VH-VL binders against DENN domain-containing protein C297.05. Designs and how they scored, part 2

Target 1, 138 residues: DENN domain-containing protein C297.05, of Schizosaccharomyces pombe (q9y7q7r449to586)
Amino acid sequence: VNEIPGWNDVDLYPLFRALSIPNILVLFEAALMEAKVIFLSENLGMLGYASQALLHLLYPLTWQGLYIPVLPRRLISCFEAPCSYIIGTLSYFFHMDDVPLDNIPLVVCDLDKNSVSTFGKIVRLSRSLRSKLQAHLK

## First folded at step 6 (VH-VL)

Design d8c (from d8 with heavy chain S31D N55K L101F)
Fold by ESMFold2, look of step 6:
Structure d8c (fold): chain C 138 residues (1-138), chain A 119 residues (1-119), chain B 110 residues (1-110)
Amino acid sequence: as target 1 above (138 residues)
Amino acid sequence: QVQLQQSGAEVKKPGASVKVSCKASGYTFTDYGISWVRQAPGQGLEWMGWISAYKGHTNYAQKLQGRVTMTIDTSTSTAYMELRSLRSDDTAVYYCARKSFYGNAFDIWGRGTLVTVSS
Amino acid sequence: QSALTQPASVSGSPGQSITISCTGTSSDVGGYNYVSWYQQHPGKAPKLMIYDVTNRPSGVSNRFSGSKSGNTASLTISGLQAEDEADYYCSSYTSSYTLVFGGGTKVTVL
C-alpha cells in the first residue's frame, strides 16, 4: 500500500544510460500495447537490466507475456511465439530472419547503439502525455 | 575465403521452372540469412525475398508470392531459389547475397546466374 | 509497392564531391535506420558501401559517407575518382517487413 516503485532513477538507469528519452517512450508505448520487444546487446548484464527497467516503467501493470531477458541461441525459436514478449539476446547471434512476420507489432532495441526500430502499428501516446512523461523522466 | 558460388546460366521456355543454387563457403552457413535479388538486362535491382539459413523461414516479395520457393540444405551449405511459371520478363541475372548479422544489408554477393526465358 | 526515388544520373569532375539522393516515405526510409547503399560496376555484382544509414564496412574508402534527413537518405562521395564511375542503389526496410531498392543512379566521372 505504502510504496512508490517504478520511478526510482536507479531502477531505470540502464535504460537512461543506453537510450534517449524518445526511444524509451517508444519502448513504453510498445509494452503498453503488448507488442513484441527484442533487446540486443553485446553485454549480457545489460539485457537483464534493461528488461527489468522496462517492467518497472509498466508499474502498476504486470507483464503477462513471455519474458526471457537472456535468450541463448539454441532457443531462438522462442521468437516464433504468437504472443507478446520481452526477449533479450546477444546482438552477436541475432538475425531479423529468426523473427517471423506476424500481426503483433515488433520493436527491436539495440541497447549498444541507442536504436529502436518498430514494425507494424505502434499506438503512440498523445503529444501532451508524451511531453509530461518526458519531463518526468528527466 | 568467404564466397557464394552460384549455378550456371540457364535457358528456359515460358511456363517452365528454374532452380538456381547458391553454395556458401568460408563461413558458418547457418549464422546468416540468404537473400535473392534479380536484375533484368539494363534494369535495376529487384529484391525477391530471403530465407533464414538456420530455420528456413522465408519472406517473399509480394509480386512473386505463389511463384517462388526458397529452400536451404545445411548439409551442403547451399541455398536454392525456384521460380515457376516463367515469363519473358523473368529474364534476368539472379544473385544470391548473404545478409549481414544485423542491419539487413547484403555484405557478400554471388557472381549471378543468367536465366533467359525465350520461346 | 513504393519504389525509392533516385536521380537517374549524377556527374562530377575528379576531386569534386557529389551527393546521390534516395527518397522514400515514412513507411521505409523515413521510418527505419536500415538504409544501405550498393555500388555496381558494369558486369559485376553489387558491393555494399554503406549500411544502417551511416556505417561504412571495412575496406570501403572514407570518401563515402551516408546520411538521412526525413524521408531522404543521401550518399556522398568526396574526392571523386575514376573508379567511382558506377551505378549506385539505395535500399531500405519497409513497414511491411520487406526490402525495397531505389531505381539506381549512374555516376559519371567527367
Scores: ipSAE 0.068, ipTM 0.688, lowest interface PAE 6.0, mean pLDDT 85
Fold by OpenDDE, look of step 6:
Structure d8c (fold): chain C 138 residues (1-138), chain A 119 residues (1-119), chain B 110 residues (1-110)
Amino acid sequence: as target 1 above (138 residues)
Amino acid sequence: QVQLQQSGAEVKKPGASVKVSCKASGYTFTDYGISWVRQAPGQGLEWMGWISAYKGHTNYAQKLQGRVTMTIDTSTSTAYMELRSLRSDDTAVYYCARKSFYGNAFDIWGRGTLVTVSS
Amino acid sequence: QSALTQPASVSGSPGQSITISCTGTSSDVGGYNYVSWYQQHPGKAPKLMIYDVTNRPSGVSNRFSGSKSGNTASLTISGLQAEDEADYYCSSYTSSYTLVFGGGTKVTVL
C-alpha cells in the first residue's frame, strides 16, 4: 500500500482507526466519481491524515478537484464551489446548511463519530470488487 | 437567556397570507438556523422547513413548496415565515425553533403562534 | 403525513421503564445518526430530550436515553414519573436534506 512514489510519509493508520472499512469504502467510491467530500473532526491532525489517506487510496488516480485539508471558518464560502472537492474543517465551525447541494454528490464524514452521510447518488463498486477491496483493506 | 419570541395570534380568511415573526435573543443569531414546525389542533408535529441565519439558505417541505417563504433579518435577529393561499387545514400553532449546527435538532423553541383560518 | 412510525400510546406505572419505538427507513432513521426526541406537555412547546440518537441536552434527566438499531430508534424512560406523562415525538434527518417527524406517542403514567 505504501509503494506509491513520493508517498512514503503517508500514514493510513489514523484513518483506519477512526473509520470502519465500510465507511472508508464509501469515501473511496465518492472520490472515484469525483464527488464532493467533507471531513469533519475536532482534531486538525485527523483532517490531514484522513484527506491524505484518501488520496493515497486513489492511486494511481490523481485527484483533480479542489483540495483543502483544513479549511478555516473565514473561508467557509469554499463549500459553495461548483466543483468536486475534498475539504476538511473543524466540527465546531461546520454547518450543513453552509453547503449548497447541487448536481454533484456530497459525502460528509465525521471522523470523530465514524459516520458518513451521503447526499445524492454515489456510484458503488460491484459486490465482487467491493469485497475484494474490503478484504485488501482489512 | 436564550429565547425565541414569536408574534401574536392571527386570524385569517381562506386565500389570505400570514407572516409570523420569531425574534432571537441570548445567542449569536448567525451561528444557528431557524426551523419552523406547525401543529394542527389535536395533531402531531409537522416540519415546514428551515433557514440558515448565516447564509440564508432555505429548505422547505415539499408539501408547502410555492406557498411558504422563510426569511431572516440579521440586523434584528429575527426570522420570518410567510404562508400564502391559506386554507382551513392550515389552522395550527406555528413554532419557530433554533436549529443546531449539524444533525438538525431543535434545542430552543418559541412559545408558538396560533394561526386560525376560517371563513 | 408522518413517515416515521410510532406507537399511538405507551403506558407504565411509576418507577417502571418504558420504551417508545420510532421506525423509519434507510433514507432517514436507518441512514443517519440524526434522530431526535421531543417531549410535549399539553399546551406547551416541544422540548428536546435526545439528539443524535443518544445525546442528552443539558438539563435533561438521565432517565431518558436513546438508541437505534437498523431503521428503528428507541426512547427509553426509566424510573417513570408522573411528570413524564406527555406526548413524545421522534424526528430524523433525511437523505433529501429534510426532516421528518413521527406521529407521536402518548405516554400515560398509571
Scores: ipSAE 0.018, ipTM 0.687, lowest interface PAE 5.2, mean pLDDT 90

Design n7c (from n7 with heavy chain S60R K66E G106Y, light chain S93R)
Fold by OpenDDE, look of step 7:
Structure n7c (fold): chain C 138 residues (1-138), chain A 121 residues (1-121), chain B 107 residues (1-107)
Amino acid sequence: as target 1 above (138 residues)
Amino acid sequence: QVQLQESGPGLVKPSQTLSLTCSFSGFSLSTSGVGVGWIRQPSGKGLEWLAHIYWNDDKRYNPSLESRLTISKDTSKNQVSLKITSVTAADTAVYFCARRSYYGSYSFDYWGQGTLVTVSS
Amino acid sequence: DIQMTQSTSSLSASVGDRVTITCRASQDISNYLSWYQQKPGKAVKLLIYAASSLQSGVPSRFSGSGSGTDYTLTISSLQQEDFATYFCQQYYRTPYTFGQGTKLEIK
């Protein structure tokens, strides 16, 4: 895994423990194309780990969209933002009706269930590249 | 695999209460984000959404029928029930139950075969 | 309520044809639009959700497009098993509403 300067505290283990490699690749692809990514968990700590891990995987690319690792319920309107974002929120408060769909693809990941749902078209990496990345992530 | 099956009385008299049951397998209403809804279809006509119940017992009703509808669930039995009071001939239709989940399509991704209910004196 | 209108109630086509079915909402539904296939005696089948996402297990010849109020279901090359009735449905807000349906028949 690439070392990000100043990110020595990033721990990828929780994410890799929570999600399968194929699901991580989907999130990676979504982030690469600047999609909308929503992380769900009952554990606030997991939200932080997941989002940081995803950003770490993007190195040396930097995320240019909205980044809110833990979104409080009072700011649910942030899901209406007409831009790319990585947002985490507690599963308990999450409702899909709060997330309008637009031309920007949306990926919703439940960290507690190892589940990834895709809304819209995600540009996939080639099979060969996916295989290489998968092997590298293992 | 996900399966749903509707059951009903087949025939109901006007002004009576129609009781429907949806039995399902392959998923649980204890799972966050999961719900089951009822949709009906009169012969030769389109589909009409009636009601929906979620894992957390949150309920949604079609406003045009809300006063007559009651949806409930028994998570332990994997069943969802719908009651329609004061039925008329206009309630004659095939009734479907269908699953909907936040995790996946957020649409009715699996349907039962439907059960015909005829309202007649 | 949001009204869903499918301009064509019935459509005749032949195997191999490119078929397009349209659906219009009375207001912007923000891509909360699904397409279903209904055949007599069979369970309704979800084809497309979120306007353009292909449901798992559905052949790639099916595709959805559109935004705002106007949406389209496309079958790139019609197969024999595709003759059925197709419905659009909005789930932007309750009450969820369906189009009238478009019956695809053999020419």
Scores: ipSAE 0.144, ipTM 0.744, lowest interface PAE 3.3, mean pLDDT 92
Fold by ESMFold2, look of step 7:
Structure n7c (fold): chain C 138 residues (1-138), chain A 121 residues (1-121), chain B 107 residues (1-107)
Amino acid sequence: as target 1 above (138 residues)
Amino acid sequence: QVQLQESGPGLVKPSQTLSLTCSFSGFSLSTSGVGVGWIRQPSGKGLEWLAHIYWNDDKRYNPSLESRLTISKDTSKNQVSLKITSVTAADTAVYFCARRSYYGSYSFDYWGQGTLVTVSS
Amino acid sequence: DIQMTQSTSSLSASVGDRVTITCRASQDISNYLSWYQQKPGKAVKLLIYAASSLQSGVPSRFSGSGSGTDYTLTISSLQQEDFATYFCQQYYRTPYTFGQGTKLEIK
């Protein structure tokens, strides 16, 4: 079973402060299956902190897809990439029609609203494993 | 408490411009994550998505009609407008406006009652 | 464009029946499908999104299933207020397209 890493030189507090544990687990499940992950916030620092925190939750696994924690408006076409990614952008500039849906699952996380929306099939951890992981995060 | 209501001319002559207004309450287009769109239903035919507009004034149009459509909003009045130029009998339909949620359902979660527009010589 | 087909235009059923309404897409839409209910003189109501997710406030007797190109709406125990026309809609690619509708009538 995958656990939150025992080592941690990176502050995970911003992610756990912004999101409920169930929502963090959805992000973790999405990242494990190499989905597309989009972070939204009005705060540029939060985009960076949340993206880095998600990478560290994957330890010892490493992220192999695109990684653009702060995407400028002029590069919005990066959402069209046909591969897994972790991309953050300002919520003001984002709408779902910028992101073509495809067979790769998509997760959209608004860090300012504790909101995680999933599109496509995300393989969920078993109830037993989710309960154990939630208890570990206490 | 979310409500949408369409207003239209009822009868329009061919080649004229059809103007429709959607008035809504219970939400605002100043809020990210919400848009308003237009869908029509010709008699005896299916529903056809026309256009919608986002809170940040970005717009999307059905490509088959794009050259004839203009969508706009007035955020202070909670209104969204659609213009269709050069109408023909094929534009006779019931026109609906609907809210589109970009958080949660990602679907048209609230609709107006619809307004009939007939294009007749 | 993705075409949505509801091959049955009308169904008759009685209160208490289990009813299944089908919808076929012209290509794989990866569960990006919604179901709507339309009654005369009333606003259209969203029932199901993402093929199987129940919209808030919709009774649990409604359920959605399917994958790929084939999708179904099921009403497990039909109620008097469920007699209406039901539409499917894909949101996988623009232009977003709808089925022609299935009218559910009292037998």
Scores: ipSAE 0.065, ipTM 0.670, lowest interface PAE 6.7, mean pLDDT 85

## First folded at step 7 (VH-VL)

Design d8e (from d8c with heavy chain S52N K99R N104H)
Fold by ESMFold2, look of step 7:
Structure d8e (fold): chain C 138 residues (1-138), chain A 119 residues (1-119), chain B 110 residues (1-110)
Amino acid sequence: as target 1 above (138 residues)
Amino acid sequence: QVQLQQSGAEVKKPGASVKVSCKASGYTFTDYGISWVRQAPGQGLEWMGWINAYKGHTNYAQKLQGRVTMTIDTSTSTAYMELRSLRSDDTAVYYCARRSFYGHAFDIWGRGTLVTVSS
Amino acid sequence: QSALTQPASVSGSPGQSITISCTGTSSDVGGYNYVSWYQQHPGKAPKLMIYDVTNRPSGVSNRFSGSKSGNTASLTISGLQAEDEADYYCSSYTSSYTLVFGGGTKVTVL
């Protein structure tokens, strides 16, 4: 029921409204290699929507890492986790130095600025697969 | 009003150390990082490093690793920069500057602290 | 000391537009949209003029504009005025979580 195509189109809309397709592909590639992903926004709803959209983009794969779509400042030590994660927090509270310098590969996505910054090496999909994915994404 | 107030000018001999203070006022200290930038007389700006005012994490310019220590005191809203083993080419104006939280711009600057190293 | 290349000087007459370039690499200017520009008058602390490549802080005249193409960022000052005579520095965030400045550009109003 929750796998129907219409549902996925709606659930992915927040991510596609906030980010360009090339930036979404970087997030997808990071998630596929089980890297660390941080979402930033001044809008709490966007943090939840974008995190959930990334999970849906991975279907039928399931996310096995830490998943905290809205992290309060008090719990910023979660960025130090050695495992993969998808964590969102308010951009006002986030400081890049809250993430250990050796806690890479990492992708930081500012949903309010269409900005995706990569730290460490993210393994890219082949050119042909990237082209096919770009053609099929809205 | 948002301000960064720095300690006064220093005169030091080679081999000594200097510790410059930077007291923040008019904003929540832990919401922003503090960066240190120096400028030798007649020369350009040189980034020295920055410190996270919330957790005290630091990142130093590679050429200064081992000679510089940056610290914070959240109870007084004050950042400190200590430079050790001073040389004559460390003569400069030392600025503290506020970093936006997640930002990479320095929107508020102290007036600078002149450190003169002379033999 | 400087990883970003700026011209040593640029001059213009009052009312003209001038442009200051700031050239880095794909690991800084080309790879991130975290380029800032600072104005510094003699004896004073730097003042932020542009952040995030194109944004102006409140209180900065719209005569100042920023842009980027590839590894080169640019600051344009239109309607040049006498008070614009100063040193200008660019800066960029880097892939090493550090910041680098350009060498500075002296702007002279003729």
Scores: ipSAE 0.023, ipTM 0.636, lowest interface PAE 7.4, mean pLDDT 85
Fold by OpenDDE, look of step 8:
Structure d8e (fold): chain C 138 residues (1-138), chain A 119 residues (1-119), chain B 110 residues (1-110)
Amino acid sequence: as target 1 above (138 residues)
Amino acid sequence: QVQLQQSGAEVKKPGASVKVSCKASGYTFTDYGISWVRQAPGQGLEWMGWINAYKGHTNYAQKLQGRVTMTIDTSTSTAYMELRSLRSDDTAVYYCARRSFYGHAFDIWGRGTLVTVSS
Amino acid sequence: QSALTQPASVSGSPGQSITISCTGTSSDVGGYNYVSWYQQHPGKAPKLMIYDVTNRPSGVSNRFSGSKSGNTASLTISGLQAEDEADYYCSSYTSSYTLVFGGGTKVTVL
């Protein structure tokens, strides 16, 4: 994984420890197409690590959507935002129906279970490129 | 103790409506959702829909669209399920259940409410 | 939506292991890791045994385990006991943002 200038303190290990490479690639693809990404965990710290790691992987692209690494329960209405976002929240208080579905694809990632669920169509990388990235991320 | 207390058995005529209540206790009502599942005599479980106790968002089974309404009263920690235009094949035990975690599993169940529809 | 496909019945002797399959499509079982299993004894409400394919709630015996491959989820009951005789239902979240149950499986302990 390439280093981002000025992002030397970004630790990718927590994300790569929590998720398989294929799942990370799905998140990467989702972010590339400016989908909605929700991170779930029982550990608030993990939410911060995961979202920051994803942003790091997008370099040199910069995320232009809403970015809320840790969303408190009282601000659950943020999931109703009609725009791309990367939001983390505690898993044990989360319900899918907290998130109105629209024409923007949604990816929900449970960091504690290494699971990724996709709602809508995610544009996938070519097999060749995906394989190359997978090899590079390992 | 976490529990869901449902209203008593109902006997209705075809075309009538029934409203079943489900009172939650032992936990923070708005932190979870409520799902409704029914079971006809000798048959399997049928998902009817669920409601978010915090936002009030609902999702109903397609076959029940237009006939079912799920509501909540946060002040009394009670969920309600109304089924209209009843017919004989609506005869069933109706369960309310707490939606846990992501809302895809039901960890706490009421004891069920028998609704009998007969002419 | 049509119910997930389960065998009508499965039987085993005490101490044996049995497996109940739950087959859906890429729009439900195969598409998400939101499969649950419920045990129901006659005249009683269902009891959650497995959630999210593999997770066991507190208080549920470790004799119950869940797995998934492709469009088929499985519930395995090891060390079968008389008390395990019941109906078992699988469920899955769907791409239509709904939930669907399986048709149920009657487990008999011989």
Scores: ipSAE 0.053, ipTM 0.715, lowest interface PAE 4.3, mean pLDDT 91

Design n7e (from n7c with heavy chain N56D, light chain A50Y)
Fold by OpenDDE, look of step 8:
Structure n7e (fold): chain C 138 residues (1-138), chain A 121 residues (1-121), chain B 107 residues (1-107)
Amino acid sequence: as target 1 above (138 residues)
Amino acid sequence: QVQLQESGPGLVKPSQTLSLTCSFSGFSLSTSGVGVGWIRQPSGKGLEWLAHIYWDDDKRYNPSLESRLTISKDTSKNQVSLKITSVTAADTAVYFCARRSYYGSYSFDYWGQGTLVTVSS
Amino acid sequence: DIQMTQSTSSLSASVGDRVTITCRASQDISNYLSWYQQKPGKAVKLLIYYASSLQSGVPSRFSGSGSGTDYTLTISSLQQEDFATYFCQQYYRTPYTFGQGTKLEIK
């Protein structure tokens, strides 16, 4: 996993342990197109690991959207932001009804269930490139 | 396989409280992201969403009926209940319960067959 | 609330026909639209979600299209078992709302 130069500074293990490679690729594609990404977990630490890992996978690109690794329930209104974001929150208190849907694609990832749900259409990498990346991530 | 079944009194008098029960199998309301909702259909009319309850007991109601609705669940029995107070003839309808989840279609992917409730004196 | 309108309340067709049913939202719902099939005495069946995604187990003769406020359910070649009432539903925001339904009858 750390075969790519520059990946030695971030612990990617938690993310790769939690999610399958195909699901990680979906998140990567979502981030590339500046979609909305929501991480869910019962473990606050996992939220931090996941979001940080995703940002690192974007290298050398830098995330330009809203970034909130751990969103407390009292700030649920942040999901109303009409912009790209990467937000993590506890799955115990997350409800999709609190997330306004719009023309910006949304990806919701449950880290505890290795599940990715897409709301809207995300731009996918070519099959060739996807396969190549998948091979390198293994 | 996922199955839902509604049960109700069939007939209710005006001003009384209508109690409905949804019994389901093939899934659990202890699973995060899962919920069960109620939808009704008056004769010859369209469907109307009434309420939804999540695995964590969070509840959502149609604002037009919220004051009269109470949704609850018994996870151990795989049941969801709906109460409608102060019923009138306008509440005569077939009542459906349906499953909805964060995962998959995020729509009502499985429905019961519905139960007819008539409000009459 | 978002109003969903199915202007055609009933439609007659024959087996083998191509059938289209339309649904219009009172505002842009960004493709958060589902189609359902209803038959008497049977559970309502989800056919299409997110405007064009086919629900698992649904025959490929069913398809959905549209964007913004206007959406269409298409049955490429009508089968005998397809005579039923079809409803659209938006889940763009609560309260979720349904169209009035289109009853597909045998000609």
Scores: ipSAE 0.271, ipTM 0.789, lowest interface PAE 2.3, mean pLDDT 93
Fold by ESMFold2, look of step 8:
Structure n7e (fold): chain C 138 residues (1-138), chain A 121 residues (1-121), chain B 107 residues (1-107)
Amino acid sequence: as target 1 above (138 residues)
Amino acid sequence: QVQLQESGPGLVKPSQTLSLTCSFSGFSLSTSGVGVGWIRQPSGKGLEWLAHIYWDDDKRYNPSLESRLTISKDTSKNQVSLKITSVTAADTAVYFCARRSYYGSYSFDYWGQGTLVTVSS
Amino acid sequence: DIQMTQSTSSLSASVGDRVTITCRASQDISNYLSWYQQKPGKAVKLLIYYASSLQSGVPSRFSGSGSGTDYTLTISSLQQEDFATYFCQQYYRTPYTFGQGTKLEIK
């Protein structure tokens, strides 16, 4: 019996609507190497949806770091964690000076601006693999 | 294109207040994650960070100078100002303003050309 | 305060040479280190951030390396326009502090 691989891309649409495919690939590469990922938006729903979509892109891999898709302002000290994380917060509460920088690479993604900034070394997929993945995601 | 330009008095007498203005274009302080800072360089010496201000009016000062410094912004004019009170000869320097952005290098990525301020009697 | 030390105050080299400039922090700064170029009469230019990331528009002959307390800027093939003073800066904690500078002179 023939089977088709199970992609559920319905759960991914918030991320693909907010970001270009090249930027999504950077986030995917960062998550694979267990970087620190910060999502920013003025829209609380987008923070949750984008964080969840990134987790689904990792399937079948399981995220092992901190996962706080909507961080309340009073818990800003969570950025001090010495481990990988995926954390979302409202952009107007976020100050980069509150993020202790360390040896783990950091990616800051503004979902409202299609902006992905990297701090540190992110290992990129091969050009051939990136092109094939890009074609499949379109 | 991002540009910054400093302006200041050139010559200031000891004990007076030094006022500096940074005028910029190609970006706005209404954008979250963006700030402008001040760095100075005494003649033949290294660079010293003084202060910076962010889009939401959050301010950071060098602690050794904080009691003498006031930074402010006028977002509608694309300007950031710095005041230094009770100046001495030690405040003679070239003063730079520079942009800082969370969405770029998280460092001072664009600088003005600097303005010389001399404190002399 | 975190102190930044550039042990070499001046250095002379020829066009085409490989040049290395070093910078040491008084404590671990977790790669939050930038390199700047200052030329007389020109605005200061950011070259490297996060110890090894090349700023947009900077020639690929510039590279940064290091970790912890010890950091290095390398120019792989020196050009005449690279005559300048080079500063390291930590941005791990305020106050942000700079090294004393290394003046690179073309011999």
Scores: ipSAE 0.018, ipTM 0.646, lowest interface PAE 7.9, mean pLDDT 85

